VHH binders against Type II restriction enzyme HgiCI (hgiCIR). Designs and how they scored, part 13

Target 1, 345 residues: Type II restriction enzyme HgiCI (hgiCIR), of Herpetosiphon aurantiacus (Herpetosiphon giganteus) (p25258)
Amino acid sequence: MNYQRSFEDLEFNAIKWWPQELSATVAEASVLPILISSQDLFISILKLSGTHPEQIFDVINAAQISANLFLKHLVVLADYGGEMIKRLGKEFQEIFPRMDSTLEYYMNYTFKGEQYTYIFKKLPIKGLDNSKLAIDGKAIIEIKPLSDLYRDMIMILLYGSTTEQFNLAGLEKCEIGTILGKNEIIYTYITQKYLYVSRITNGANTNSLGQIAQTYVCDILSKYLPNDYSVTRNGKILLSDLNSQDSTKTSFDILVEFADKKVGIEVSFQVTTNSTIERKAGQARDRQNRMHAHYYWIAYVIDGAGNFERSGAVRAICRYSDCTVAYSESEIAVLAAFIQEKFNA

## First folded at step 4 (VHH)

Design k06 (from k00 with T100S L102P S104D T105S T108F; framework vhh_3k1k_2)
Fold by ESMFold2-Fast, scan of step 4:
Structure k06 (fold): chain B 345 residues (1-345), chain A 121 residues (1-121)
Amino acid sequence: as target 1 above (345 residues)
Amino acid sequence: QVQLVESGGALVQPGGSLRLSCAASGFTFSSYWMRWYRQAPGKEREWVAGISSSGGSISYEDSVKGRFTISRDDARNTVYLQMNSLKPEDTAVYYCARVSFPGDSYYFDYWGQGTQVTVSS
């Protein structure tokens, strides 16, 4: 019977991180949530690694971050995509010189104004790609140790821009090594880059994650609701404006209908803090009033560590909703019970 | 080797319809989200529509909602974009993309070479 949640009730019932059964699907659709959740650790590693060009390996081991996740941060920030990694692999022997005595490949690079040589221990390898480095969406959750292959790749991504080969295979983008130990610069650079990555993926990865979140809610609702209830994604409903003679179409992430009864549902799962929830909060009162004017109801499925950092917005949604639940099967079952109670009243 | 080949682009009058196809090869098509993007002359590439691996999750850019329909045929390794009530502002090169972030870019894993749609009288 308790369908109206407080912020504290909602947070208590929240999972805050994607459900385990969705973790592979989410990782496949977007690595951004995993990167953002490990961003502070990644930044700390860079801040502590300013004394020697290879000190970062000791810091990575001490920090217990997986080598593939650390490498993925570098790849994203350097804008060094899978096509560049494949090209690097194919052209490796043309890019980097080799020692006459050992036939090992090497790079000459600069760190804090001093010249250094790094001898590759594993590269080149045949078929170098995201999959071999376990930085594709499915493999990113695997815990890879700091192997010679990862050390080789990390050195290229940190210092490639300072090599004689900087104009080959996109190495000019590999400049993160130049900011190691520069604490003021690091924080600003990394956070601005991730903000940019988030912005340029808007309308694609953001929508994919939203669709995954909505599909999960629809699947659970369909499991718990009677077969004759209509569950429609991106449903539109015609609502009268309270202070005008006009009617406007209003969209809901999910629309549940039976006979003349309707519940509009908004879904938000955000592991990182952003302003999306504030927009929903700002619309909540008006949407509830307009739904109530037609004898309809409004509900929300709200979760994610980032959304709970926006306590004012979540409290507004809880205040101006008929039912607000967190993102788990048991919570969505409460939403299903709410819908059935209202439709059978 | 991943390959996406778009087809179906043509010159059409305002209010007309077109169906775009994207034939996929080199990967397990049924396991991936698929998307359509477009790029008009002098403008940035924009997302148009997306469909999940199961086909149960579908999304559209606001300006095409109600006019465009995305669908997939996993038996044929093909994703489709049915475009109705075409407008001059729909004129663009349309691209098919496989979605796997992280991929070869921040948006998607791979995309095709595109197919030109021109809406003009």
Scores: ipSAE 0.000, ipTM 0.119, lowest interface PAE 18.0, mean pLDDT 80

Design k07 (from k00 with T100P F101Y T105E T108F; framework vhh_3k1k_2)
Fold by ESMFold2-Fast, scan of step 4:
Structure k07 (fold): chain B 345 residues (1-345), chain A 121 residues (1-121)
Amino acid sequence: as target 1 above (345 residues)
Amino acid sequence: QVQLVESGGALVQPGGSLRLSCAASGFTFSSYWMRWYRQAPGKEREWVAGISSSGGSISYEDSVKGRFTISRDDARNTVYLQMNSLKPEDTAVYYCARVPYLGSEYYFDYWGQGTQVTVSS
């Protein structure tokens, strides 16, 4: 059986986004995966919302995006963090004016060069924070419908930079309302901001997501492999250096062993583009050659929308591996079949 | 290949009615939300109406509420826009569009060629 795949074969079998059974665990580790997987939908909503300032609510209602997820995109893109949200809640009455007749709070803002007034429907409320808005931890996967609170928050984050209160309330970056309906500008603006945010945030939580990815592969391999096969995370093998007579310890994300047989497995699941896959690609040929020198094998589990944007790197991994699979139970079962075939040959 | 083909546009007197149709092919129509947009000469494209995959959620732009009705016939892969009490300001090319869903496959709605509606005496 041939376990070497082309890039096209691998991409065809890929899921590109984290499995649903991992959604809560992934969301607790990082909000980026759900934001990136919903980015296209978010962009489309902005593109369709250019006719009047509150048209976006009709567009959100028609789309399959939850109000809390939509709000989280705005929060991240405006750099309007949890402490700013808490401060907004505490100081709301000092920040925004009230109507003399109704005592309702309001903001004056600009849309397409015209001045508008938004009257808040729910704000201010006591204890405003990320938890109340369901925009952190596993709460982000909850499907919240539009409410008066979400409408108020969305209006602030869309148009806040155009208000007189922008400096006092820290709304300088709340400018997405100024580009609604401007299709090409929106795409470039949102994707560039997310590239920047992803690069900074990945450094903080990459290890946690990597552990989640590895654990899932280990669990499925243990299900499909014989009980006497050893499956070890962050396993080390003593391998010969092809350019010297010395041996060096080489780490693999997962190591499968039985008797004198070994398969080293590298795991990468990236929804955002980064340099990790290029580094693995650059190491692939040397690692395969060193494993083969000991009559061992090397395999990869590669998936994630971000990784498939790096076609050159993925092609190199497919070329310099004994088996490369995507990230699903059925794909990992193929990897288990490969291991069993090699260990019983 | 995704295709959307609009029809039903015509010249009509103010206060008149028209029904636009959009025939869809190349995708599982019953699984997607559908929308109507319009664009007048020299103006930006404007959303008009939307209908969910189940037909249970319907939305309209404020200027057309009470005058326009969106509906769908999944057996015929067609979405309709019934336009009543037409005004000169409704004059535009009307476009049918597929609403995007989660995933990197769609960065924008797919549009048809459009159908011209002219409201004039």
Scores: ipSAE 0.000, ipTM 0.100, lowest interface PAE 20.8, mean pLDDT 83

Design k08 (framework vhh_3k1k_2)
Fold by ESMFold2-Fast, scan of step 4:
Formats: sequence, structure tokens, C-alpha cells
Structure k08 (fold): chain B 345 residues (1-345), chain A 120 residues (1-120)
Amino acid sequence: as target 1 above (345 residues)
Amino acid sequence: QVQLVESGGALVQPGGSLRLSCAASGFTFSSYWMRWYRQAPGKEREWVAGISSSGGSISYEDSVKGRFTISRDDARNTVYLQMNSLKPEDTAVYYCARVTFGDSYYFDYWGQGTQVTVSS
């Protein structure tokens, strides 16, 4: 079995996005991964929705994006946060006019220079907030269908800036409807907005996501390795020179031990670009040399769309490791095979 | 130059089957996610199916789930769409698209399309 991967080999075997079985746990820690992994689908929906103002609902249904996830993309892009949503709910009856015949609320809006009327089917509702819309925490992974509430909210977020009420309750921010079907504009606009969002939220709960990534690897390793092999998260090992009186230990994300044999494992799963992988890359050669001096081995589990944008760092890790695998059960099984081969040699 | 060439479209009776192929050239096919889209007369283009670079992540539009299967052959730089239990509503031009991630977070339509007609 070849345990040394090239960058190209590793990327080929990568999943790039969090495994489905981890989606709830990941979403609870951060909404950013699910937004980035669904960004292309979201962009495609906007590009295909240029014919009439409500064409987007047909496209959303065809694209199999949940209504709450689609709505989350809109609120993020419009910078229409939870406080604005609460304000919209509280002030709804003061913002929008009401039809005399049906008593339904409506908005007059513009799409491609033509005037339209949208009649709200569910709004207003009491206590409108992020929780009721399932757009925060782990609720974001729930598959909500296009209900009348979601249709009402999506129409406001797309066309609010084109209404006569545009200067009320932050509606001037709700302008994405003006670029539907304008493919060249959509690409640049959305990608620039998400780069900004990624930057300001990149550090949020990063440590939690790292622990989730490590736990998954430990669980699969424990499944494939003999039960008498020790698998420890945040394991520490003394790698001091024989002549050193230094008692400081070196930490590994995961440490696998059996008798006097050890493999230190570093784990990185990043859907957005950051400097964490470059730090691991910078340490890789020294860590491998120190492990080898004690007749131990070093391995890495590297995945995530963001990490593969750091090709130099990933190549350095592949070069200065005894085994590097991507993040899937089959890849981690290769890592388990590597460990067993080395421990039984 | 980047090229995607779709083939396999035909006239077929309701309940029939077709396999569409998309031959890719001009890029490292094995490194990209691939998708199938379709456009029916008088309608907008819609997403049909998607497959990750590793083949580990696959997704379908609800109306085709259980009837269509997406797959890829990286040795032949080809992505496939196996279409079973075809319905008149599946009549459309089918397009193959390459998906990009990272800074671009963009999909490319480079295929000419292939016509699928389902009628008696």
C-alpha cells in the first residue's frame, strides 16, 4: 500500500465538506461550513431565477436546498440580522398596507422595471425571530420545505429595497432580487460578500470544530484498530534529546500507542482558508525528525475545501509525514492499516 | 481549452431509459465536482444531479430521486446520468457543468447540451 500521498492524490480522495453524519454537530458549533458548502448551489439558484419575481420558488424546489438554508444565505448577504427580523415582526402592521377585501397584507415591488404586488400569506406572526425561521444553531440543518412563511420572508429579502417602504425596518438592505438572472454580476457580488463573511466569522468556534474533527477520526480508528491499541485525543509524548534535562512534552491531536510503539496524528479539516494549516506545515519536518529519532511515526488527516486552497502547506505536510490521508472512513481505514503495519513490523 | 461534450439524448417512450454522457477535456477532471442541469421549453434551467470529485457525495433534485443515477469515470474523464422510468416532464435539453470552489465558488457551463424527448 502506498502511504505517501501527493497533493493531487490527497485532493482526489478528499470529501471537501463535512460528512453528513456530523452535520448537526458541526452546525451547532458554526453555521459557516454549511453556508460555504451550499454556496455554489445558492449561486446557481439566483442565476436561474431571472424570468419572473417568483420563479425562484420553482428553482429552490428543483435544487433541493432547504428553505431555511436558502433564507439564511439571503439574511447573511443582506446583513439582515436577528434584531432586524424581530423589528420587522414587531413593526409589520405599520410597514405594510392591508387589502380591504381580504384583510391580507401586501407589498408593491419592482422587478426588471415592472411593478408587481405580493400578498403575504402567513406574515405577520407573533414573535418572529431566527428560531422560528430555523436559521440558527443546529436548526439550520433541518430540512424545512417552502412554507408560506418562508415564501413571505424570501420575497421581503429579495425585493424589500424596491418597495415604497424601503426606508423602514432596514428594507433598503434587501436588494438581491435586483440582480436575479444577471449571471456576471451575481458571481462577483456573492463571492465578494462571502469572502467578507468568512473573514469575520472564521475564528468563531474554530476550536470546537477541531475537536469534532479529531473525535470522528478517533472513533473510526478505534473501530479499525485492535482493542489493545491506545487511542488518545490531545496525547502528549516526551521527545527530548538523550542529553536534555527538558521535561516538556509534545502534543498531538491524536496519539496511538501499543507497547513501546507510537504514532502521532495531526488532524485538520477546514472548509475556509486560514493560517492553521500553514502552522502545521511549518512544524511538519521538525516533528517528523523528532518522532523518527525515537523510532516513532507521524501521520496527518487533512481535508476541507479551504485547506486544498493552501497547496504549498499541504504539499509540505505530504512530504514530511509517514502517512497522510483525507477525511473519510475509507481514508482513515488506510491510516489504521498503516499503524498496524508499523506496529507489527 | 476547457470543453464539456454531452451525448446520449434521444426520443424515448414514457417508462423508457437513457444514459447521458459528458466527456471532459482541458482540465484535471478528477479534481472537480460535476453537475447535470436541464432546461425544458418555456422554463428556466434547473439542477438535476451532482457528484463530488471523490464520488463520495451525490445529490439529486427531488423529482428525479430513485429514477436517475449520477456516476463518474475519472479514467475516461466522463460523468454519466442514468435516467430510468422517464416521464414526459423529463423532456429537456440536458447540460453538464463543472463546479469550482474556493475564491471562485462558481459553476461553469461549457457543454452544448443534449436533447431528451419523452413522448408517445
Scores: ipSAE 0.000, ipTM 0.086, lowest interface PAE 24.0, mean pLDDT 83

Design k09 (framework vhh_3k1k_2)
Fold by ESMFold2-Fast, scan of step 4:
Structure k09 (fold): chain B 345 residues (1-345), chain A 120 residues (1-120)
Amino acid sequence: as target 1 above (345 residues)
Amino acid sequence: QVQLVESGGALVQPGGSLRLSCAASGFTFSSYWMRWYRQAPGKEREWVAGISSSGGSISYEDSVKGRFTISRDDARNTVYLQMNSLKPEDTAVYYCARVTFLGDYYFDYWGQGTQVTVSS
């Protein structure tokens, strides 16, 4: 088999988004992957929702996005975090006025230069928080249909910046309603906002997502490799330095061993662009040369939509590796075949 | 088949009030936006008021804002237009419309209309 990959070959075999069986575990570690993987769908919904203020609800139902996931996009883009949601719930009756006849709470808002009144159907409720809205942790992957509570929250987050209450309720950034149907603006606005969110959130959660990525590869390798092969996370081996006779301990995300034979494996799965892949790329040539000096081999498991946006780094990894595969079970099986071929040669 | 039947039109003096009703049948009323339009002799049909399927979003043409109130009763499949402080220029045939959205386009299904005349 030819185990050398071009960038194009690797991208063709990539899944780009986390495997379905990892969705709950990934969501618990970081909300960013599910948001980025649903971003195009979210943008499409906004583009189709410009005819009237509540058209968004019909489009959400037609697009089959969960209401909680849609709401999470708005919450993140408006920087309307859990403490703000709790405060909104606690102070709702002080923030919003009531209709004289029905005593229902309402907000006056603007859409395409015209004033509208929205009458809340469910709010206020006691204990409003991220948990009640299923927008954090494992709950984000739950498929919640549009309810009156979700409609109320979505209206606040779409149009809140146009209400009289915007300062009192902290709704200054709740402005996506003002760009609905403005196709020329929407893509740029949303992607720029997400770039900002991605830089903050991805930096905070990179370690936990890396551990999840490595564990998945280990589990599949163990399934396809002979039982007498050792598969170790964060394995260390003693390698000679390129510029000296001194040996240094070198760690690999995964180390596969049998007798005196070794394959070191580096794993990267990034849905957003990150400098981590550039570091791996910069080290690739040196690490391959050091491994080869000991008659060992180096392999990479590289995937994620964000990593493929760094084509130079991925090309360097493909060039300076003995085997590079993407993240599907079938791709990791190719890696297992590579390892068996090298260990039996 | 879709049917919209308007009622409540009458002759009233300036400053008077009327409530128009539109009885809907042949479709799931609670799923549709409803609008009121009016057409005076020799003029184009103009939009007057609109109400969302939930009843939560409401809008009015500027000349009627503060005087007219649109509402709906989904249990009775009926949309209402309460008209207060009527003026001679409010004289028109009033039409109820069911709004159908298709992307950025909308299509209205119209009733037969009900005549409102405001004069002394």
Scores: ipSAE 0.000, ipTM 0.324, lowest interface PAE 13.5, mean pLDDT 84

Design k10 (from k00 with F101Y G103S S104G T105D T108S; framework vhh_3k1k_2)
Fold by ESMFold2-Fast, scan of step 4:
Structure k10 (fold): chain B 345 residues (1-345), chain A 121 residues (1-121)
Amino acid sequence: as target 1 above (345 residues)
Amino acid sequence: QVQLVESGGALVQPGGSLRLSCAASGFTFSSYWMRWYRQAPGKEREWVAGISSSGGSISYEDSVKGRFTISRDDARNTVYLQMNSLKPEDTAVYYCARVTYLSGDYYSDYWGQGTQVTVSS
């Protein structure tokens, strides 16, 4: 069998989004995958919510998105981080006025040029933070219904920039309510913001998405390959430079070995577009030639909606590989079949 | 399952020396590149030193070059940072990190809890 894929074959077999069984682990490492996979639903809610300022709550209920996930979209797009949420909670009484009669806190805001008043139903509360709102770590995958606390937070994040208090506690960033029902603006605003979100959300995690991607491939390969095949992460081999007499130690995301036979495997799963796949594509021809000089093989596991936006890079990888598969168990099983065929020939 | 446990952080006088250790478990230590990072109060995390799986490639941030030495003992699953001629500006929490190779580049995928180094009289 020919294990070389076209770009079109690979994309057809791709899952594009992280496997369900990895959802909790991925959410702990980065919130971005769950946000991007729910982005179309989030955009649809904004598009349908343009007739009055609280219509969005009816649309959220009809769309059956969890309130915490919806809130996380707003928090991320407004760049309203956990420290700002804590500050909002601590300074709430200084930020928002109180009604003399009921002692309820309120905000005066604008929507489509008209003045409205929102009366807070739950805020202020002690110890307001991401944990109480279930918007980070494993909590983001929990299905929270709309509550008075979520309604209060959503109103602030939609309309805070239109209040008299807009220059307090970062409220000037809370402007998404001003674009509700404006379809042409919504798509551009949301997609541009999410392009930059990956830069600010990925920097501090103790476990990376790349490790999660590699571990999943290793686990599935180990199920499908004979027990006497070694499967090693970050395996290193000495390869000759074709244009010199020097040998260099070369690393692969995964190395599979049996009886002096070797397959080096590179793994990439990216839900947003970035330049890392282009670097791998630029190296592909040289790496394949060096492996072939030792009678070894090179394979790739390539998936993620963002990687398929880089069609030139993916086509180069498909051209300069012995086997390229997408990121499902059935695709990794094809990779395992390729390895067994080569090792038994 | 993967754990990195740093030790050796202490209060030390300017010009003094400390050796930091990072004990690794839950993975094949000898197959991984290792790095040290530090973070001073109110500052971003800064890369300090790195060592390849074979020990053949070693690199340092310019401000520590000649004063710090990274090494590894694969039999003991431990990476070390020998810090000599310590300065007050070396005061930071020091983190051990495992390095993985993905998409033609190296990045840190697991981190230790950190160990506090204070250089003060």
Scores: ipSAE 0.000, ipTM 0.085, lowest interface PAE 23.2, mean pLDDT 82

Design k12 (from k00 with V99D T105D T108F; framework vhh_3k1k_2)
Fold by ESMFold2-Fast, scan of step 4:
Parts: structure tokens; sequence; C-alpha cells
Structure k12 (fold): chain B 345 residues (1-345), chain A 121 residues (1-121)
């Protein structure tokens, strides 16, 4: 079996996005992966929706995006958090006016310099929150069709900044409706907003996603490795310090042991670019040399669309590792085969 | 708006050669894997070739290995399929596609309109 991977080999075998069986768990830890993976689709919908204010509903239906996922893009880009949504629901009747004849609630908004009136079909409703809209936790992966409630919410989040109620309802950032059909502006606007969101969100959720990534690898390794091999998350090895006679404890995301043999494994799955992979790359040569000095081996599980944008770092990891695989079950099975071969040699 | 426009399809004699081009717009071309598919009359659409975002990883369907070569020019937002030693069995509409993660209910691939390749005497 060939355990040597070039960057190109690794990228070819990569899945780029979280495995489907982890979708719910990942979504609970961070909404960012599903948003980034659907960002191009979201942008395309906006680009095609410039003819009239409600054309976007026809485009959403044609594009087969779930209404809750589309709505989540809007709430994230408008910085319209769960507490704002709860307040909108609680204070809806105080925020928006009613028609004299039907007593239906409405908003006046602007689209391409012209004034329009939208009459709400479902709002107000009691207990409006992220959960009711299926835009948080496991619910974000549910496929919700466009409904009157989603149409009402989408109209508020697209055009809210143009309403008289924008300040009272906290809709000042709800401005995507003003750029619909402006293709050159849309791409730059959306990608710049998501760059900002990624910096904030990644800081808050990095450890949770890292633990999910490590647990998945451990579970698959345990499936393919003999029962007498130990597989430990956040394992520590006592390695000689090359600068002294003292040994230093060195941690690995996963440690596999059998008898006197050890493989240290580093795991990285990043859907957005960040500096974490450069740190692993910078340490790779020294870590391999120290492991080899003890007749141990070092392996990496590297995947995620964001990591492959860091080609220099991934190439360094491939160069300074005994085995590097991507994140699919079949790739982790190759890692298991590598471990068994080394432990039985 | 994501657009893929294929060109280069023609009528060619068996043993001949053609180069297909796919011009991409509306997305960051250099960040995506690109693929070629084909569909012969009365058959399902089948995968032909794929190339990674870096251009370093390339794969082919068994029936075209050694005869077809996929390549890309990121400066021109274009992916190419060089077809040599063409056979009547290669007659099909050829489609360029942007690769996306498989198994997601929230993704869809973008395809071009296709370009017709006919191999006959």
Amino acid sequence: as target 1 above (345 residues)
Amino acid sequence: QVQLVESGGALVQPGGSLRLSCAASGFTFSSYWMRWYRQAPGKEREWVAGISSSGGSISYEDSVKGRFTISRDDARNTVYLQMNSLKPEDTAVYYCARDTFLGSDYYFDYWGQGTQVTVSS
C-alpha cells in the first residue's frame, strides 16, 4: 500500500466538507460549515432575483435550497441574532402598523428606488425564535419548504433597513434587498461579510469542531484496528528533548499504542482558512524527527476546503509525516492499515 | 451567476483529435475541482475526467485513459479536454461541471449547456 501522499493526492481523496453523518453534530457546534458550503448557491439566488421584490421566492423554489438555510444566511449577514428575533416576535404588534380594513400587519419598504407594501401572512406569532424557524442546532440541516412564515421573515430581513420601523426593530443591517440583481456588488458584499463572520465564529467554536473531528477519526480507527490496540484522544508521549537530557511530554490529537509501539496522529478539518494548519506545518519536521528518534511514527488526517487553500502548509505536512490521509472512512482505513503494518513489522 | 460554456465539439473521423474548452464565470474558478461528463443518445450521463483545484490530481474513466487529457488554465478561467484517438463510442454531448460535495441536500452542481462531439466516417 502506498502511504506517501503528495498535496495533490491528498486533495484528490479529500471530501472538503463535513461527512453527512456528522452534519447534525457539526451544525450544533457551528453553523459556519453549512453556510460556507452553500454560500455560492446563496449568492447565485441573489444575483438572479433583481426583477421585482418577491422574485426571490421563485428563485429559491427553483434552486431547491431549504427556506430555513436561506433565512439563516440572511440573519447571519444582518447580524440579526436570536434575541433580536425573540424581541421582534414579542413586540411585533407594537412595531408594525395594521391595515384599516383587514387589520393585517404590514411594512412599507423600498426596492430599487420604488416604494412597496408587504402584507404579513403569518406574523405575528407567539414564541418566535430560532428554534421555531429551524435555523439553529440540528434544525438547520432540516429541509423546510418556503412557507408563509418564511416568506414574512425573509421579507423583513431583505428589506428591513428601508422600513420606517428599522430602528425600533433593530433592522438597520437588513439591507441585502438593496443589492439584489447587482451582480458585481453581491459577490464582494457577501464574501466580505462572511470573512468578518468567520473571524468571530471560528474563535468561539474552534475547540468544539476540533473535538468532533478527532472523535470521528477515533471511532473509525477503533472499527478497523485490533481490540488490543489502544486509541486515546489527546494522548501524551514522553519524548526526549533534543536540546537537553530531559524528556518532555508531547500531546497528540490521537495516540495509537500497542506494546512498545506508538503512532501519534494530528487531525485538522477546516472549512474556512485560518492559521491553525500553519502551526501544525511549522511543527511537523521537528515532531517527526522526535518520534523517529524513539522508533515511533507520526500521521496526519487533513481535510476541509479551507485547509486545501493553504497548499504550502499541507505540502509541508505531507513531506514531514509517515502517513497523511484525508477525512473519509476509506482514507482513515488506509491510516489503520498503515498503523497495523508498522506495528506488525 | 455561475456559468459554464463548453466549445470545441465537431464531427471528426475515427482516430482523430479534438480539444474541448469550458469557460467558467461567476465564481472563484481556481478554488474548484472541475469535471467533464458526457451523454450519448439513449444513455445516462457518465463521468469522463476530473481535475483538482491545483491541477495536480487528475482522474479518468477507464475507457478514455491514455486517450484523453484534462487540464486547466486558472488565469483564463478555463478547463480543457484534449481528446485523441477518438472512437465512434466517444460520440456524445460533452458537459463541463463544477465539482461540489456529494451527499449534501443543500448543494447542486453547475453544468454547462454541452458541446456535441460526433465520431463517424
Scores: ipSAE 0.000, ipTM 0.096, lowest interface PAE 22.4, mean pLDDT 82

Design k13 (framework vhh_3k1k_2)
Fold by ESMFold2-Fast, scan of step 4:
Structure k13 (fold): chain B 345 residues (1-345), chain A 122 residues (1-122)
Amino acid sequence: as target 1 above (345 residues)
Amino acid sequence: QVQLVESGGALVQPGGSLRLSCAASGFTFSSYWMRWYRQAPGKEREWVAGISSSGGSISYEDSVKGRFTISRDDARNTVYLQMNSLKPEDTAVYYCAKGTWLYGSDYYFDYWGQGTQVTVSS
C-alpha cells in the first residue's frame, strides 16, 4: 500500500484531544484545550444548579470537577483576569461590608428575584492572585477540592453583578449566576462567549502549542528512526526551480535528513476550529511540487477535534502529500516507516 | 502470526559482555528494519539500536555507541545485540522490535517480543 490517507481514515485514527502525558505542558502554554474538553461538564453543572444560589456547590462535588478548573471557567467567561483578581484582593475590605457581631465580610446579592446574603468564610486573604487559586499555567491540572476559598471566589464570580458593589473591582462582569438553571439560555451564552475567548486566546498562544506539537512528533520520530537520521525542528531547505535561477529558503515544522535524502514535515494539532489549517492546505500542492522537483518528500501530522471540523482543508492536505498521519505514537510510527522506506529505496 | 523471541539476558559484572538474540518468524525478515529497545524499572522505554533490511544502515543511542553492536543474520531470521563494557545503568529488560515499510494490515511497527532481562551487578 501507499501512505496516503483519506479524510475518513485519518479521522478514524485520530486522538482529537491532547495526549495525557502532555497535559501539564499544554496547560502551561494554553488554557483553551482543558476548558474546551471540560466545557460540556461545566455547562451541565450550570443547568443543574437552578433551585437555590448555593446548589452549585453540591453539583460541583457530584460532577467530580476540580474546584480550580470550575473557577477558571467562570474567570474566563466573566473576563475577570489576574489583575482584577489582585485588585479584588487589595480592595476587598473597602468593597464589602462587615457583620457587626462576627466581623465577617459579606455580600448581599440577588438570585431569581430574591435577595440573599453570603458570608465570606476565607476572604479577605493577603496576596490573592491566580497562583493562590491554582488557575494559571500547569497548576490548572491540579485537582483542588471545593474549599472555603473556592466557595467564596465562586460566589463572587456568579453573583457579583447583582450586589450593591457591582461597579467596584469589575464586579459588573460577574453575572453568570443570573442564568443558572435556564437551560434554553445557558448553552448559547457559554458557546457564544467561548467563541470570543477562543478567537483571542488561541491566536495569542498558537506558537507555543505548535512548538509542543512539533516536539512530541520529534521525540517519537527519534524513538523509531535510526539515530543517524537528522531530525530538526523548524528546519530549512533551499529549494530552486528546475528551469530558473531562482532559489527560495523553505521552512518546515520538522525536517528529517539522511545523506542526500530529505522529508519535510508539517504538524498541526488544533482542538478548536482554526483557519491555520486552511493556510497549510492552500500551500500543500505547491510545497509537494517543489519538494518532488528535488526528489524530496512531504508529510503531515494532522489531528485535533478542531482540525477535523475543516474537512475540505484536511482532504486537500491528504491529496497533496506523500504521507499524512494522525497524532498518536502508532500513527507517528507509520510516518517513521514511510521515511525509512523512502531513505532506503 | 508475527513472533519475536528474545534471549541471552543474564546477570553480569560491570565491564562484562552479553550477546542478545531475537528470533523472528511470521514475516519476511530480510525486508524489514529491526530494532532493540530497553526499559529499566521506573523509567521510560528507550531506543537502543537499529539495523536496516540490507544491513547497510546501523544506528545507536549515544550512551551505548562504541559499546554495543547490532547485527543480523537473514538466513537464520535473527537480529543480535552484542553488549560490551556493560555498566550498572544498562540494567533493563531488552526488547526486540520489528519495523515496517508497509501500511495498513502489515503495520507491525510497534510489535515487541516479551523481552529478556539484563542485570549488571555492582
Scores: ipSAE 0.000, ipTM 0.087, lowest interface PAE 24.7, mean pLDDT 81

Design k15 (framework vhh_3k1k_2)
Fold by ESMFold2-Fast, scan of step 4:
Structure k15 (fold): chain B 345 residues (1-345), chain A 123 residues (1-123)
Amino acid sequence: as target 1 above (345 residues)
Amino acid sequence: QVQLVESGGALVQPGGSLRLSCAASGFTFSSYWMRWYRQAPGKEREWVAGISSSGGSISYEDSVKGRFTISRDDARNTVYLQMNSLKPEDTAVYYCARVTFLYSGDTYYFDYWGQGTQVTVSS
């Protein structure tokens, strides 16, 4: 079995996006992974929806994107947060007019210089919030069909800024409908907005995703390794400083031990570009040298679309590791085979 | 707008050769691995060949291995399929696909396909 990987080999075996079995846990920790992985599909829908104001519903159905995920993209881009959604629900009757005959609520909006009227099919409803729309926490992974409620919400998020009510309840932010079908500007507009959104993600969410990534690797390793092998998250090992007789405790994301043998494992899964991989790359040579001085080994589990954008860092990790694998059960099984081979030699 | 435009399909004799091209636009081509699929009448689409974003790793369906070669030219945003020693069984519409992953309650891979190019191998 060859455990030495080139960058090209590793990238070819990569999944780039989080495994299905982690979808609920990842979504609960952060909405960014599902938004980034579905961003190109979302952009494609906007580019194909320029012919008339409600064409987007046909395109959504054809693309087979869940309505709640599509709505979440609009909500994030418009900065239309949960409190604004609650306010929209509470003040709906004050914001939008009703027809005298049917008492149906409506909005007059503009698309490509023409005036249109949309009659709300479900709104207003009491208790409108993120939970009812399945756009928060693990509910975001639920596959919701395009219902009348979702159609109403999508129309508001697309065209709210073009209505006479645009200065009420944050509707001035709802302008995505103005760029539908404008292929040259859509990609830049959306990707710039998501770059900004990514920058405001707090460190706690990043740490939570790292813990999820490490736990998954531990679970798979425990499945493939003999029961008498110890698999420990955030394992510490006493290593000699190569320039002195002093020993320092060094931490690894995962430590696998059997008898006097040890493998230290570093894990990184990043769907967006992050400097964390460069830090691991910068430490790789020194950590490998110190591990080898004790007749121990170092391995890495590296994946995520963002990490593969850092080709120099990934190549350095492949060069200064005993085993580097991507993030799938089959790849982690290769890592388990490496560990067993080294421990039984 | 993600666009994939296939070309190069033709009627060819058994044992002949064809080169298919797929011109990509509307995305950062160099960041995606690309695949070729084919679909014969009355059958499901099947994967034929794949190439990583770097071009360093490639894979083939067993029935075409040794006969077909996938390659890419990132400067031209194009992926190619060189088909040699063609057989009647290779008759199909050939599709270029960008490999993407859409995450939802059920995991599935979205392959953005072009319109396809017809390859017919017949005497």
Scores: ipSAE 0.000, ipTM 0.097, lowest interface PAE 21.9, mean pLDDT 82

